# VHH binders against EKC/KEOPS complex subunit cgi121 (cgi121): the designs that were tried, part 57

Target 1, 174 residues: EKC/KEOPS complex subunit cgi121 (cgi121), of Schizosaccharomyces pombe (q9p7j3)
Amino acid sequence: MILPLFPETQVHVFVYENVSNCAAIHEQLISQNPIYDYAFLDAATILYKKQVYSAIIRALEDRRDEQMKTKTIHSEVILSLSPKTEISSAFRQFSMTKKSKNIVVVKIDSKLTEEEEFERLDKLVEGNRVEFSDEELQKLIDFKVLKKNYKLDPSTLENPLASILSSIALRGYS
Short names: E, the ipSAE of ESMFold2; O, the ipSAE of OpenDDE; V2, 0.75 times the mean of E and O plus 0.25 times the DockQ between their complexes.

## First folded at step 6 (VHH)

Design jn4 (from ja10 with Y104W F109I P112T G113E Q114R; framework vhh_5j56_2)
Fold by ESMFold2-Fast, scan of step 6:
Structure jn4 (fold): chain B 174 residues (1-174), chain A 128 residues (1-128)
Amino acid sequence: as target 1 above (174 residues)
Amino acid sequence: QVQLVESGGGLVQPGGSLRLSCVASGFTFSGSDYYAIGWFRQAPGKEREGLSSISSSGYGSTSYSDSVKGRFTISRDNAKNTVYLQMNSLKPEDTAVYYCAAGWRDSYITSTERYNYWGQGTQVTVSS
């Protein structure tokens, strides 16, 4: 996918359900294995495609402006999903854990085609790939986790999108 | 302004049946993938108990408490913006005020705190 604001940056987003090897993937992420240089998100925390895109755009803006708070663009995406700038909190809230069952995987600056990343990720992730769509994400979301992460009021229940996007856009400024 | 209005309560003999209705205004069940509608009851001197829930998205996302499973059925009519609770094989211990509530899509009926909009309740009395 090509972002209008960052046309030279190649972005791929993949969704996997029923992943059986999250503990093994988590160990590779903790050891900083470069083969796993992706943003691995818990799908329980993601409701909309726009939520992921907004975090990616914010991370790319921070990189452009030389204001990244983390070592990699992928960790910056995870941080950018959080309404706060505290790194440890953001990772606890949004990153995949050894207990995760459904994941969203983001790759930025891929030198591979989407199909080639496909082949590569299918070797790392033991699960079923599904379409990156609002419909599929809504099957995997945990609304209690979402509400807690973004501190959503009961009045936002019918349309949390605007509140989530605002929280991502205002990260660190309020 | 979100409102839920229950109706269909009343007096019924043990073994009888009753259908409760919950009409929503201020939002639509078919137009919102983010709501779950739950039925709860509270008898005098007891805590509020979750009975059944149905999600606003798709078909077949329903749950039931063990006390009513097999006797009660939840359903929705999106055209009428209404959720129903069909209650069969009623027992004296089913006597309570029955509440309709709206909350997050999750089907958890054990978490009353997730339900943000509540109706005023409708009395059901099962007595000979």
Scores: ipSAE 0.000, ipTM 0.110, lowest interface PAE 18.9, mean pLDDT 80

Design jn5 (from ja10 with R105K Y108W F109L T110D G113A N116D; framework vhh_5j56_2)
Fold by ESMFold2-Fast, scan of step 6:
Structure jn5 (fold): chain B 174 residues (1-174), chain A 128 residues (1-128)
Amino acid sequence: as target 1 above (174 residues)
Amino acid sequence: QVQLVESGGGLVQPGGSLRLSCVASGFTFSGSDYYAIGWFRQAPGKEREGLSSISSSGYGSTSYSDSVKGRFTISRDNAKNTVYLQMNSLKPEDTAVYYCAAGYKDSWLDSPAQYDYWGQGTQVTVSS
């Protein structure tokens, strides 16, 4: 994908359902294995494609402006999904856990084509690839988790998109 | 609620040794694989420097900055929910306030901003 504000930045987003090896992946992330340099998100926290892209754009803006709070762009994507600026809180809210079953994987600045990244990730992730689409994401979301993470009130429950995008864009501001 | 409390600082002579302790509350090292604990220091007029980290997973993955490799050792006692920094062959340039910090598992030593929870610090002075 090409982002209008970052046309030279390569972005790939992958969705996997029924992943059986999240504990093994999580172990590789804890050991800081460079082969696993992706943002691994729990799909229970992602409702829309625009939610993911808004976090990617915010992370890229923070990198451009030399305001990243994390060491890697992929960790910055995870942070950028959170309405707050606390790194550990953001990771607990959005990052894949060893108990996750469905995941969203983001790769920025890939040296590989999308096809080559699919081939590599399919070897790392033991699950079923599905299309990165609002339809597929809506099958994997946990609305209780979503409401808690974005502090959604009853008035926004039927159409939370604008509230979510505003929270991501205005992270850390009043 | 995560809280960290440092202890063990003090005055030592050059070449001496000191062990710092960091007691954590609000989370546990046992059974938690979400946190890394790091030791940082800050000397007057300087920025905070990362020294060493240990992850909460398994036996703990450790990392050290080049300035302390071979002299400092990080370890943990899961039963006491405590992380230690053993400091050997201390030099006057090691004089600083030492901080314990907790961050998510992929937190790095050269990024203090990745650590959301900080202790209040303990003074280490290396002087004759």
Scores: ipSAE 0.015, ipTM 0.334, lowest interface PAE 6.5, mean pLDDT 83

Design jn6 (from ja10 with G103D F109Y G113S Q114L N116D; framework vhh_5j56_2)
Fold by ESMFold2-Fast, scan of step 6:
Structure jn6 (fold): chain B 174 residues (1-174), chain A 128 residues (1-128)
Amino acid sequence: as target 1 above (174 residues)
Amino acid sequence: QVQLVESGGGLVQPGGSLRLSCVASGFTFSGSDYYAIGWFRQAPGKEREGLSSISSSGYGSTSYSDSVKGRFTISRDNAKNTVYLQMNSLKPEDTAVYYCAADYRDSYYTSPSLYDYWGQGTQVTVSS
């Protein structure tokens, strides 16, 4: 995908449901296996495509401005989903755990095509790949988790998109 | 690679104070925002209990269990690669082996209840 503000940056986003090997993936991430250099998100935390893209754009802006708070662009995406700048809280709120069932995977700066990344990820992830769409994401969201992560009350939960995007765009100032 | 060593335990009277130290090797607190360091304790015949944690991040976020909140304080010295647990108003029920543990918090890693690296522990005994 081509981002208007970052046309030279290659971005791919993948969604997997019913993943059975999250614990094994997690162990590879701990060991820092470079084959697993992606942002692995728990799909229970993601409601919209725009939510993911807003976090990616914020992370790329922070990298451009030499203001990244984390060591990699993929960790910066995870941080950027959070309304606060506290790294450990963002990771607890949004990243994949050993107990995750459905995941969203982000790759930035890939030298591979989208199809080649699909082939690679299908070997790493034991689950069903689905379309990165609002329709598919809304089947995987946990609204209790979403409410807690973005401090949503019942009135905003009926139309949460603007609140979520504002929280991401104004991270640290909201 | 990663190693943790606790020190500072000992025998103390009820109402006294102790400061425990946890020295880390194989990573640095200033260079690694990806580690959470926690203090745990275990008395004989009881399960291991979490007491306090601190992020290696520059913001120094901290947490405390209800049993020690207001009495214990966690802090870090990045230059010495050391985390401290200042224990005040000690009670006989604080008697236990105290452990330091680290969990790797890379961008791809979140396990708030799982710690991968453990020290060998230091004994704290509170008795008259």
Scores: ipSAE 0.000, ipTM 0.148, lowest interface PAE 10.8, mean pLDDT 79

Design jn7 (from ja10 with S107L T110D S111T P112A G113S N116E; framework vhh_5j56_2)
Fold by ESMFold2-Fast, scan of step 6:
Structure jn7 (fold): chain B 174 residues (1-174), chain A 128 residues (1-128)
Amino acid sequence: as target 1 above (174 residues)
Amino acid sequence: QVQLVESGGGLVQPGGSLRLSCVASGFTFSGSDYYAIGWFRQAPGKEREGLSSISSSGYGSTSYSDSVKGRFTISRDNAKNTVYLQMNSLKPEDTAVYYCAAGYRDLYFDTASQYEYWGQGTQVTVSS
């Protein structure tokens, strides 16, 4: 995928359901194994494609402006999903855990094609690939988690997109 | 209760070397889910400057500020629950109190405000 504001930046997003090896993946992530240099998100926290794209764009803007708060662009994507700039809180809220079952995986600046990344990830992730679409994401979301992470009122849960995107865009100012 | 204790400071001549140690208690590097250790320094009348950071587990991802890159090396010994800063080719401008700090694993050396725990510091003086 090509982002209008960052046409030179290669972005791939993958969705896996029924993942059985999240504990093993998590161990590799805390070890900072470079093979696992991706943003691994808990799908329970992601409702829309635009939510992921907004976080990617924010992370790329922070990198462009030399304002990244974390060590990698992928960590910056995880931070950028949070309405707050507290790094540890963002990771607790959005990052995959040992108990995750469905995950969203983001790769930025891949030296591999999308097909090659799929082949690589299929060897790392023991789960079923599904389409990165609003329809598939809406099957995996946990609305209680979403409400908690974005501090949504019951009325905004009926149509939360605008509130979520505003929270991501206004990170650090609310 | 997390505590960090720095040691290894002292007086050294320009061009000399020192190795600082930071011993952690209240958590273990190999058992910590997300701790990173950063080294910072503060000279009289100046703001605290970030120098280097290392993650507490796995591959030990490291980063360095431009002022010390190539001269200083950060490393960890998980069996001793200790992080080291090896300082080579020391210059008079390296004179400062050196601090270690612990925080989330992906913290850069320049994110001082995000580090949760801090040591009391150890004095390094570089003079002839």
Scores: ipSAE 0.082, ipTM 0.445, lowest interface PAE 5.4, mean pLDDT 84

Design pb110 (framework vhh_7n9e_1)
Fold by ESMFold2-Fast, scan of step 6:
Structure pb110 (fold): chain B 174 residues (1-174), chain A 122 residues (1-122)
Amino acid sequence: as target 1 above (174 residues)
Amino acid sequence: DVQLVESGGGLVQAGGSLRLSCAASGFTFSSYAMYWGRQAPGKGREWVSGISWRGGSTAYASSVKGRFTISRDNAKNTLYLQMNNLKPEDTALYYCAAGLFPYSTDADYDYWGQGTQVTVSS
């Protein structure tokens, strides 16, 4: 996908369900293996395509302005999903864990096509690929996790999109 | 009550400059991407420019790139469009819009202004 406000930036987003090797992937991420330079998110935390894209745009803004708080653009995407400014809190809330079952994977600045990135990821992730769509994401979301991460009350839980996007946009500026 | 109120339009000679303002109220301005669009008489709407939440990212239609500059002042809840080297084909009603998601398409605009008329004579 090409983002209208970042037309030179190539973005790929992948969704995997029923992943059996999350513990192995987590170990590679802790070891900072460069082959795993992607943002690995727990799909239990993602409800909308716009949620992921808003975090990507926030991370790209912070990179352009030389205000990234983390070491890579991919870790900055994870931070950018959180309404809190604390890096450790954001990673606990949104990153995949050893116990994750469904994941969302983001790649920024790839020189590869979407199909070539799929081939690479299929070797790393032992799960079933599904379409990156609101429909598929809504099958994988955990609403208790979403409510906790964005501090949603009953009035916003019925239609949380605006609240989630506002939280991402306003992080660190309220 | 959400409002977007444009100002600064008028009649100007080709090669001249104008600065448009859009005053926003009734929503959290800093959580919205902001846009300028225009509609010439007898034509459809054309996207002109967009700016992200804090002004970090800007984008322009090819027809105005290098001549127009979009900016925002979140402390004043105000969006601006500095228009230089105006051409007769820039004649249009200019409106601002706000979108919670930072896309530059009409489908993603949450709020719209009424517009301010810009007329460029040759």
Scores: ipSAE 0.038, ipTM 0.495, lowest interface PAE 6.9, mean pLDDT 87

Design pb111 (framework vhh_7n9e_1)
Fold by ESMFold2-Fast, scan of step 6:
Structure pb111 (fold): chain B 174 residues (1-174), chain A 122 residues (1-122)
Amino acid sequence: as target 1 above (174 residues)
Amino acid sequence: DVQLVESGGGLVQAGGSLRLSCAASGFTFSSYAMYWGRQAPGKGREWVSGISWRGGSTAYASSVKGRFTISRDNAKNTLYLQMNNLKPEDTALYYCAAGLFPYSTDEDYDYWGQGTQVTVSS
């Protein structure tokens, strides 16, 4: 519980590297299998813990304000990572694909403990679980993808945190 | 130049009210979470309240919950703290702070104000 603005909300974030079954997971997501009710992100797009939590906070605010543009809180997290309001574009930019190798998985409103969610996800994801930390995320990021998604120039690419968080905060607002 | 300038402090009797303001300049105010913190004489700093980018989410320390209200006006680049039912233990230097991420109750903020003194007499 690290979101003081949403103390009632259970949030778990998991990182998996070398995932071999992304195609199978993607199929389950398209079929809307409720067992897979998580936000599955391509780790190539995520550089910081703060990036993921900023998108979560934005999604939770939009849910509270009855301003969600997608059907679930998890899809709203994916949309909230994008600097633009276009749903299809956001999913193409940030969602796990059949070709993904490393993924970030977000669970909101879990009725399970973190350990119980780990046990459930380890049965769904064929990969190696690693710590959700800036150090581990930096090993998995694709800076070319990050630059394109947030329109970063060379001067901001060295320290993109402020640009990324600002883009998430200001999405569709100005 | 980034600046956070607090105002509205002063001397007030127990049970009274004060409204603090924090005027921000030099950065994109609407992309930052905003915070109020305080430091009583001879004590460490204490987080008081936080507000998200557009004011949709607020949080309060247990010691002030129900008595204080944080708000912001992004069009005016201004943060507010409405303090009601003030107690002598609320006596402190009150400062505003700005952070890019609204999960912090720690003092890991990007920008800080100098503070405005609040003194509550009994």
Scores: ipSAE 0.346, ipTM 0.679, lowest interface PAE 3.2, mean pLDDT 88

Design pb112 (from pa1, 14 letters changed; framework vhh_5c3l_4)
Fold by ESMFold2-Fast, scan of step 6:
Structure pb112 (fold): chain B 174 residues (1-174), chain A 123 residues (1-123)
Amino acid sequence: as target 1 above (174 residues)
Amino acid sequence: QVQLQESGGGLVQPGGSLRLSCAASGFTFSSYAMSWVRQAPGKGLEVVSDISWRGGSTTYADSVKGRFTISRDNAKNTLYLQMNSLKPEDTAVYYCAAGLFPYSTDEADYDYRGPGTQVTVSS
C-alpha cells in the first residue's frame, strides 16, 4: 500500500491467527536474523487498521526528520504505537512475545509485491493468514491489554478510535 | 547471557556530580536503544533518560532535564549517565536498561535491566 504523504514508501501489513511458532520467531528476532526484518506485533494490542497506519506514518515522519530512536523503521513502528516515548515499555506493550497467538506483521520499504512478501512470510509463520481489516482485528484484540496500553477510561471503550489515534499522534507531548 | 553491570554510584553532597557507567555484554550493544531508570525509596520506577542506538537522539525526564546527560560508546559497549547539580530527590537505585531488538523475552517485563547502583545525595 502507498500511504498519503509518503507515496515513495511501500507498506504491507499481514495478519495471522492461531500462530504456533511464536517462540521460534521470537528467538530469530532476538538474534537479529535479517530474514525477519519486519515489525512483529501482538494482535492483542491492535483494534483498527488506522491504529497501525498512524504508527507507520509517525515512524516515517521521525525517519524523514532524522529523529528515529531505534535502528530500523520496523522497530520505530513498534515504538510509535506507544503514547509515551519510553522504548522498553513500548516493546513490552506491543511487540510479539513467545506466548503470542495472533500477530500483525508490518513490512516497510519492501522491493517485493504484497503477494511475494506473503509467500515469504508463509515460510516463516506457522499460522492462518486473515484479511487486514477492522472486522478481523476485532476478533483478535484483548480489550484489557488495549485499555492498559492507551490508559482508556470506561467511557471511551465503546468507541476508542479517536483516543487511540490522538495518543499515537501526540506521543511525548502530554 | 545478556548482562548489564552498573557502576559509579555512591554518596555525594547536594550540588555534587557523579558519572554512572553500564558495561553491556552478551548482545550487540550498538543495535539497541538504551535507558537509565531509577527507583527512589518509597517510590515507583522512573525512566530518567533514553538514548537512540547511534546516540543521535536523547530524551530526559523533566525532573533531570538540564542536569543529567546520557551518552554511549558503542566501541566499548558502555552506556554513561553524567549527573550534575545533584539534589536529595535524586537519591535512588539507578538501573541500566535495554530492550531486545526490539523484543522482550517474555510477555510481562523483561528488559535486561542490570542489578543497579545506589546513588545517595545527602549532606
Scores: ipSAE 0.017, ipTM 0.405, lowest interface PAE 6.7, mean pLDDT 83

Design pb113 (from pa1, 19 letters changed; framework vhh_8emy_2)
Fold by ESMFold2-Fast, scan of step 6:
Order: C-alpha cells, then structure tokens, then sequence
Structure pb113 (fold): chain B 174 residues (1-174), chain A 123 residues (1-123)
C-alpha cells in the first residue's frame, strides 16, 4: 500500500500462519543478514490493521524528522508499536521469537511489487500466507499478551482499539 | 461531553483569505489526528485536509492543495485551516473531525465531529 502522507514510500504487510521455521529466521535476524531486512512481528501481539499502520506512520515521521531511535526503519516500526520508548522492551514485546507460530512481516521502501515481495518471502518463511485483515489477525492474537503489552484492564479488552491507537500516538509524550 | 467548536467562517469575495479555528474539549486532543471536511448544499461530505497527532504530517484534497494550510496547537487544543485564494466552489459548511487512526479520509474512521462553520465565497 502507498500511504497518502508518504507517497514516495512503498509499504507491504504480509501475514503468515503456522510458520515452522521461526527459529531459523530468528538466527538470521540476530546475524543481521541483509536479506531479512523486514520487520518480523509476532502475530500474537497484533489485533488490528490500524495498529500496524499507526506504528508504520509513527516510524516514518520519526525517520523524516531525524528522530529515529533504532538503526533501521524496520526496527523503528517494532519500537513504534510499544507504548514506551525503551528499545529492548519493545523488541521483547512485539518481535518474532524462536517460539512464534504466526507472524506479521512489514516491508518499507521496497522497489518490488507486493507479488514480488511475496515470492521473495516465500523462500524465507515456511508457513501459510493469509490476508492482512482484521478478521485474520483476530484469529492469531493472544489477548493475554495484548493486555500485558498495552496495560489494558478487563473492561478495555472488549474493545481495545482506542486504547492501542492512543498508546502508539502518545509514546514519548505520556 | 466531547466538543469540537468551529469558528471563523463568513461571507467573502473570490480571491480572499479566511482562517478557520476548531476548539476541542472533553478528550485527549494530542492522541487524535484532526481533519477538515466540508459539505455544500445538496452534496455529500468532501474531505479537505488532515493533520497527524503532532502536526508533522499533513495531507490535502487536490482541489485545495497549494491554497489551504492545516495546522494545530496541542497545548491550546486548537485546529486551524488557513484558506487562501478562495473560490466560489469553496462555499460550504466546514466541519472539524477527530480520529484516532491518522490519515484516513473515511468518515467512518472519525470519532468526533463538530457542528460546522459556514463559508460563503460570492461576489
């Protein structure tokens, strides 16, 4: 997708379920292999498309303003999902781990079409691609993880969208 | 008790300028993207402009690009629209709107909307 406020920036988001090689992908991310220059998120932490897009927009604004706290735009997306500015905590909360089963993959600044990125990712990810939609994300979310990451009380868990988006918007401004 | 209160409309000649203001209360203004939407008699709402949470990003409808400028002041909880080189086709009621999701031009994504201020551009 192209964002109206960043028309020069290509954005692709992919969702994979039943991924069997998360440990192998994690090793490549630790080794900083350039082929794996994507934001690999644990789908257990993502409930809405708007959650991902809000983090992407926050990261792109920070890059434009030369205010990025991390080394790459993809790591900045991971940080931007967090309600706090602490980098290591954000990565522990939202990044894919060796134990992840379902993942959300974000690519920014791609020179490739969505189909071409899928072909590339299909060689890296051993899982089933599903549509990036609220319906599919809601099948993969872990509400205990969501509650912990965004400090939600039981009453907000019934409709957490406003709390999540406010947390992303107010990060660093309290 | 959420309120969005627009002001600054009026009757002006083509080529004139106006600055609209929108005063917000009853919600955390700084966590919302803000929008200007207009509606002329007998027509549906038309999105005019959007501004991100802190004013770092803005967007404009092609019909107003280069003539209108959106800005916000979070400490005073106020949204502005500077309208230059006004044309008769800019005549409409102008509404401010607040949405938690930034950059959507879809009315369904607006959480709050004001009562509107009338702008009439006529000779």
Amino acid sequence: as target 1 above (174 residues)
Amino acid sequence: QVQLQESGGGLVQPGSSLRLSCAASGFTFSSYAMHWVRQAPGKGPEWVSSISWRGGSTNYATSVKGRFSISRDNPSKTLYLQMNSLRPEDSAVYYCAAGLFPYSTDEADYDYRGQGTQVTVSS
Scores: ipSAE 0.193, ipTM 0.572, lowest interface PAE 5.0, mean pLDDT 87

Design pb13 (from pa1 with S30L; framework vhh_7n9e_1; at its last look DockQ between E and O 0.88; V2 from the best seeds 0.00; counts 0 for: pae E 2.6 > 2)
Fold by OpenDDE, look of step 7:
Parts: sequence; structure tokens; C-alpha cells
Structure pb13 (fold): chain B 174 residues (1-174), chain A 123 residues (1-123)
Amino acid sequence: as target 1 above (174 residues)
Amino acid sequence: DVQLVESGGGLVQAGGSLRLSCAASGFTFLSYAMYWGRQAPGKGREWVSGISWRGGSTAYASSVKGRFTISRDNAKNTLYLQMNNLKPEDTALYYCAAGLFPYSTDEADYDYWGQGTQVTVSS
């Protein structure tokens, strides 16, 4: 997929449910294995496609402006999901853990088609791919975690998307 | 109360220039992507241009690319549209809109709308 704001950057997003090897993937990420050059997100923290895309765009803009706070574009995506500026907090909030069961995987600067990228990623992830859609994401979300991550209250629960997108946009500016 | 108020429209000859402004109030301007749209007589609404939160990313409809420039001043809560080399087919009611998603050409993603300012380009 090509984002209109970044026509030179190809982005792919995949969703996996019932992943059995998150612990193994996590170890590879810790060791900074280049084969695992993706943003691995806990699906329990993601409710909307726009949430993911907003984080991607924020990260890409920060990279363009040479304002990234993390070392890689994928880690910046994870940071960009968070309303907090602390990198460690963002990763605790949104990154895949050893205990994760469902994940969202983001690839930035892909040189492959979506199908080719999927084939590569499918060798790394032992789970079932599902559609990247709000409908599928809402089946995987943990609302307790979501509420905590974005400090949602009863007044914002009617439209959590607005609060989420605002938080992403205002990180470091409010 | 949320307000988007457009200004700067008017009558101009073909080849002329106009600069539109959209003054925003009642919401956190920095958290919104801003957009210009237009509606010509007898036609539907048309997306013209968009600008992301901080203003570093812009996009344009093919019909105005190279002639129009969108910008924003977040300190002033103001959106701008510099229109150069105007053509009769640019005649329309120009309106600004705001949306939380950083970029969209789908009006369903817009949360707030202005009333518009009339731009008329004579041949």
C-alpha cells in the first residue's frame, strides 16, 4: 500500500490471531535479528485501522523531519501509538509481548508486494492471518488495556477513535 | 463552539491569484488535519487539498496541483490556500474542513466544516 502523503514509501499491515510463537518472535526482536524488521504490535491494544495508520504517518513525518526519537522507523511506529513520550512506556503499552496471542504487524519501506511480504512474514509468525479491518480488530481488542493506554473515560468511550487520534497527534506537543 | 470561517474569496480574472484563509476556533487545531474543498455550480463537492497536523505533509487534487498551495499557521489556528493562475473552472464555493485522521480524501472522515467563501474566476 502507498500512502498519498508518502508516495515513495510502501507500507504493509498484517493481522494474526492465535499466534503460538510470540515468545520466540520476542526473543528475535530483543536480539535485533534483521529478519524480524517489522513493528510487532499487540492486537489487544489496537482498535482501529486509522489508529495504526495515524501512528505510521506520525512516524514517517518524524523521520522526514529528522525528529525520530527511536532508532528505527518500526520502533517509531510503536512510539507513535502512545500518548506518552517515553519510549519504554510506549513499548510496554503497545508492543507485542511474550504473552501476546494476537498481533498486528507493520512493515515500512517494503520492497515487496503485499503478497510477497506476507509469504516472508508467514514463515516467521505461527498463527492465522485475518483481515486488517476495524471489524476484525474489534474482536481482538482488550478494552481495559485500551482505556488504560489512552486514559479513556465514560465521556470519551462513545467515540474512542477521536481520543486515540488526538493522543497520537499531540504526543510531545501538549 | 467549533467554528471554521473562510475568507479571501472574490471575483478575479483568469490568470489572477487569490489567497483564502480559514480561521479555526473551538477545538485543538494542532490535532487536526485540515482540508480545502470546493463546490462548483451544478456539481458535487470536490476535494482540493489537504495538510497534515504539523503542516509538513500536503496533497493536492490533480486539477490544482502546481497552482495551489495549502499551508497552515498552528500558532494562529489558521489554514491558507494560495491560488495562483486561476481558471474559470476554478469558480466555486471554497470551504475548509477539519479531521482528526492525518489525511483523508473521504469527507466522512471530516469532523468540522466551514460555510465557505465564493471564488469566481472570469474569462
Scores: ipSAE 0.861, ipTM 0.918, lowest interface PAE 0.5, mean pLDDT 95
Fold by ESMFold2-Fast, scan of step 6:
Structure pb13 (fold): chain B 174 residues (1-174), chain A 123 residues (1-123)
Amino acid sequence: as target 1 above (174 residues)
Amino acid sequence: DVQLVESGGGLVQAGGSLRLSCAASGFTFLSYAMYWGRQAPGKGREWVSGISWRGGSTAYASSVKGRFTISRDNAKNTLYLQMNNLKPEDTALYYCAAGLFPYSTDEADYDYWGQGTQVTVSS
């Protein structure tokens, strides 16, 4: 995808369901294996495409302004999903864990085509790739996790999009 | 009560400059991407420019790139459009709009709209 505010930046987002090797992937992330330089998110935390793109835009703005709080653009995307500025809290809330079953994977500044990234990721992830769409994301979300991560009231659960996007936009400015 | 109120329009000679303002109230300005659009008589709406939540990222329609500059002052809840080297074809009603998603040219993503301020450029 090309973002109008960052037309020089290539962005790819992949969704996998029924992933059987999350523990192995998590181990590679902890060891900082450069082959796994992606943002690996737990799909239980993602409800909308706009949620992911808002976090990506926030991370890209922080990188451009030399205001990144983490070491990589992919880590910055994970931080940017959180309504709080605390890095460790953001990773606990949004990152894939050993127990994850469905994941969302983000790649920024790929030197590969989307097709080549698909081929590469399909070798790393043992699961079924599905379309990055609101319909598919809504099948994978855990509403209790979403409510906790964004501090949603019962009154906002009918239309949480505005609350989620506002939380991403206002991180560090409240 | 949400309001977007444009000002700064008027009559100007070709080659001239104008600065438009859009004063926002009734919502959390900092969490919204802001936009300028325009509509000439008998024509559809045309997106002109957009700016992200914090003013760090901007985008422009090809017809105004290099001549117009969008900016925002989050402390004053105000959006600006500096228009330089104006042309007769820039004559239109200029309106501002606000949207939570950063950034979209799709009107369906815009949450609030202003009434507009008229800009007329004479040849």
Scores: ipSAE 0.488, ipTM 0.749, lowest interface PAE 2.2, mean pLDDT 89
Fold by ESMFold2, look of step 7:
Structure pb13 (fold): chain B 174 residues (1-174), chain A 123 residues (1-123)
Amino acid sequence: as target 1 above (174 residues)
Amino acid sequence: DVQLVESGGGLVQAGGSLRLSCAASGFTFLSYAMYWGRQAPGKGREWVSGISWRGGSTAYASSVKGRFTISRDNAKNTLYLQMNNLKPEDTALYYCAAGLFPYSTDEADYDYWGQGTQVTVSS
């Protein structure tokens, strides 16, 4: 996928359910293994495609403007999901952990087709790929986690999209 | 109440310039990407330009690239379109739109629309 605002940047997003090896993936991420250069998100924290794309776009804008706060574009996506500026909070809230069961995986600056990138990723993730769609994400979300991460009250929790996208847009500006 | 109000349209000779404004109220302007679209006589709606919520990223339709410049003033809650080297083909009703998603050419992603301002370019 190519984002119109970033025409030279190819992005792929994959969703896996029933992942059995999150602990092993986590160890590779801690070791900074370059084969694992993706953003691995806990699907329990992701409700919308637009949530992920908004974070990607914010990370790409911050990279272009030399305003990134983290070391890689993929870690910047994780930060960009957060309403808060603190890096450690964003990773605790949104990143895949050893205990995660379902994940969303983002690749930015891919030089590969979606199928080629999937072939690489499928060797790393022991789980079942599902469609990146709001319908599938809704099956994997934990609404208690979503409420906590974005400080949603009952009125916004019934239709949280606007609150979530506003949080991503306003981090550091409100 | 949400309002998007365009202004600055009018009649201009080919090769001339116009500057359109879109005054926004009733929502948090900084949270929204903003867009210009147009509808020429006898044609469907056409996406013209978009700008991200802080103004850092802009995009243009091929037909206007290099001639039109989108900008926003977040302190005044106002979107602009500077149109230079106008051609008769640019004759259209120009409207602004707002969407919480930071960029899209798909009008299904837009939350608010203005009523439009007419631009007429004579040959």
Scores: ipSAE 0.429, ipTM 0.730, lowest interface PAE 2.6, mean pLDDT 90
ESMFold2 (binder alone), look of step 7: mean pLDDT 84; pTM 0.841

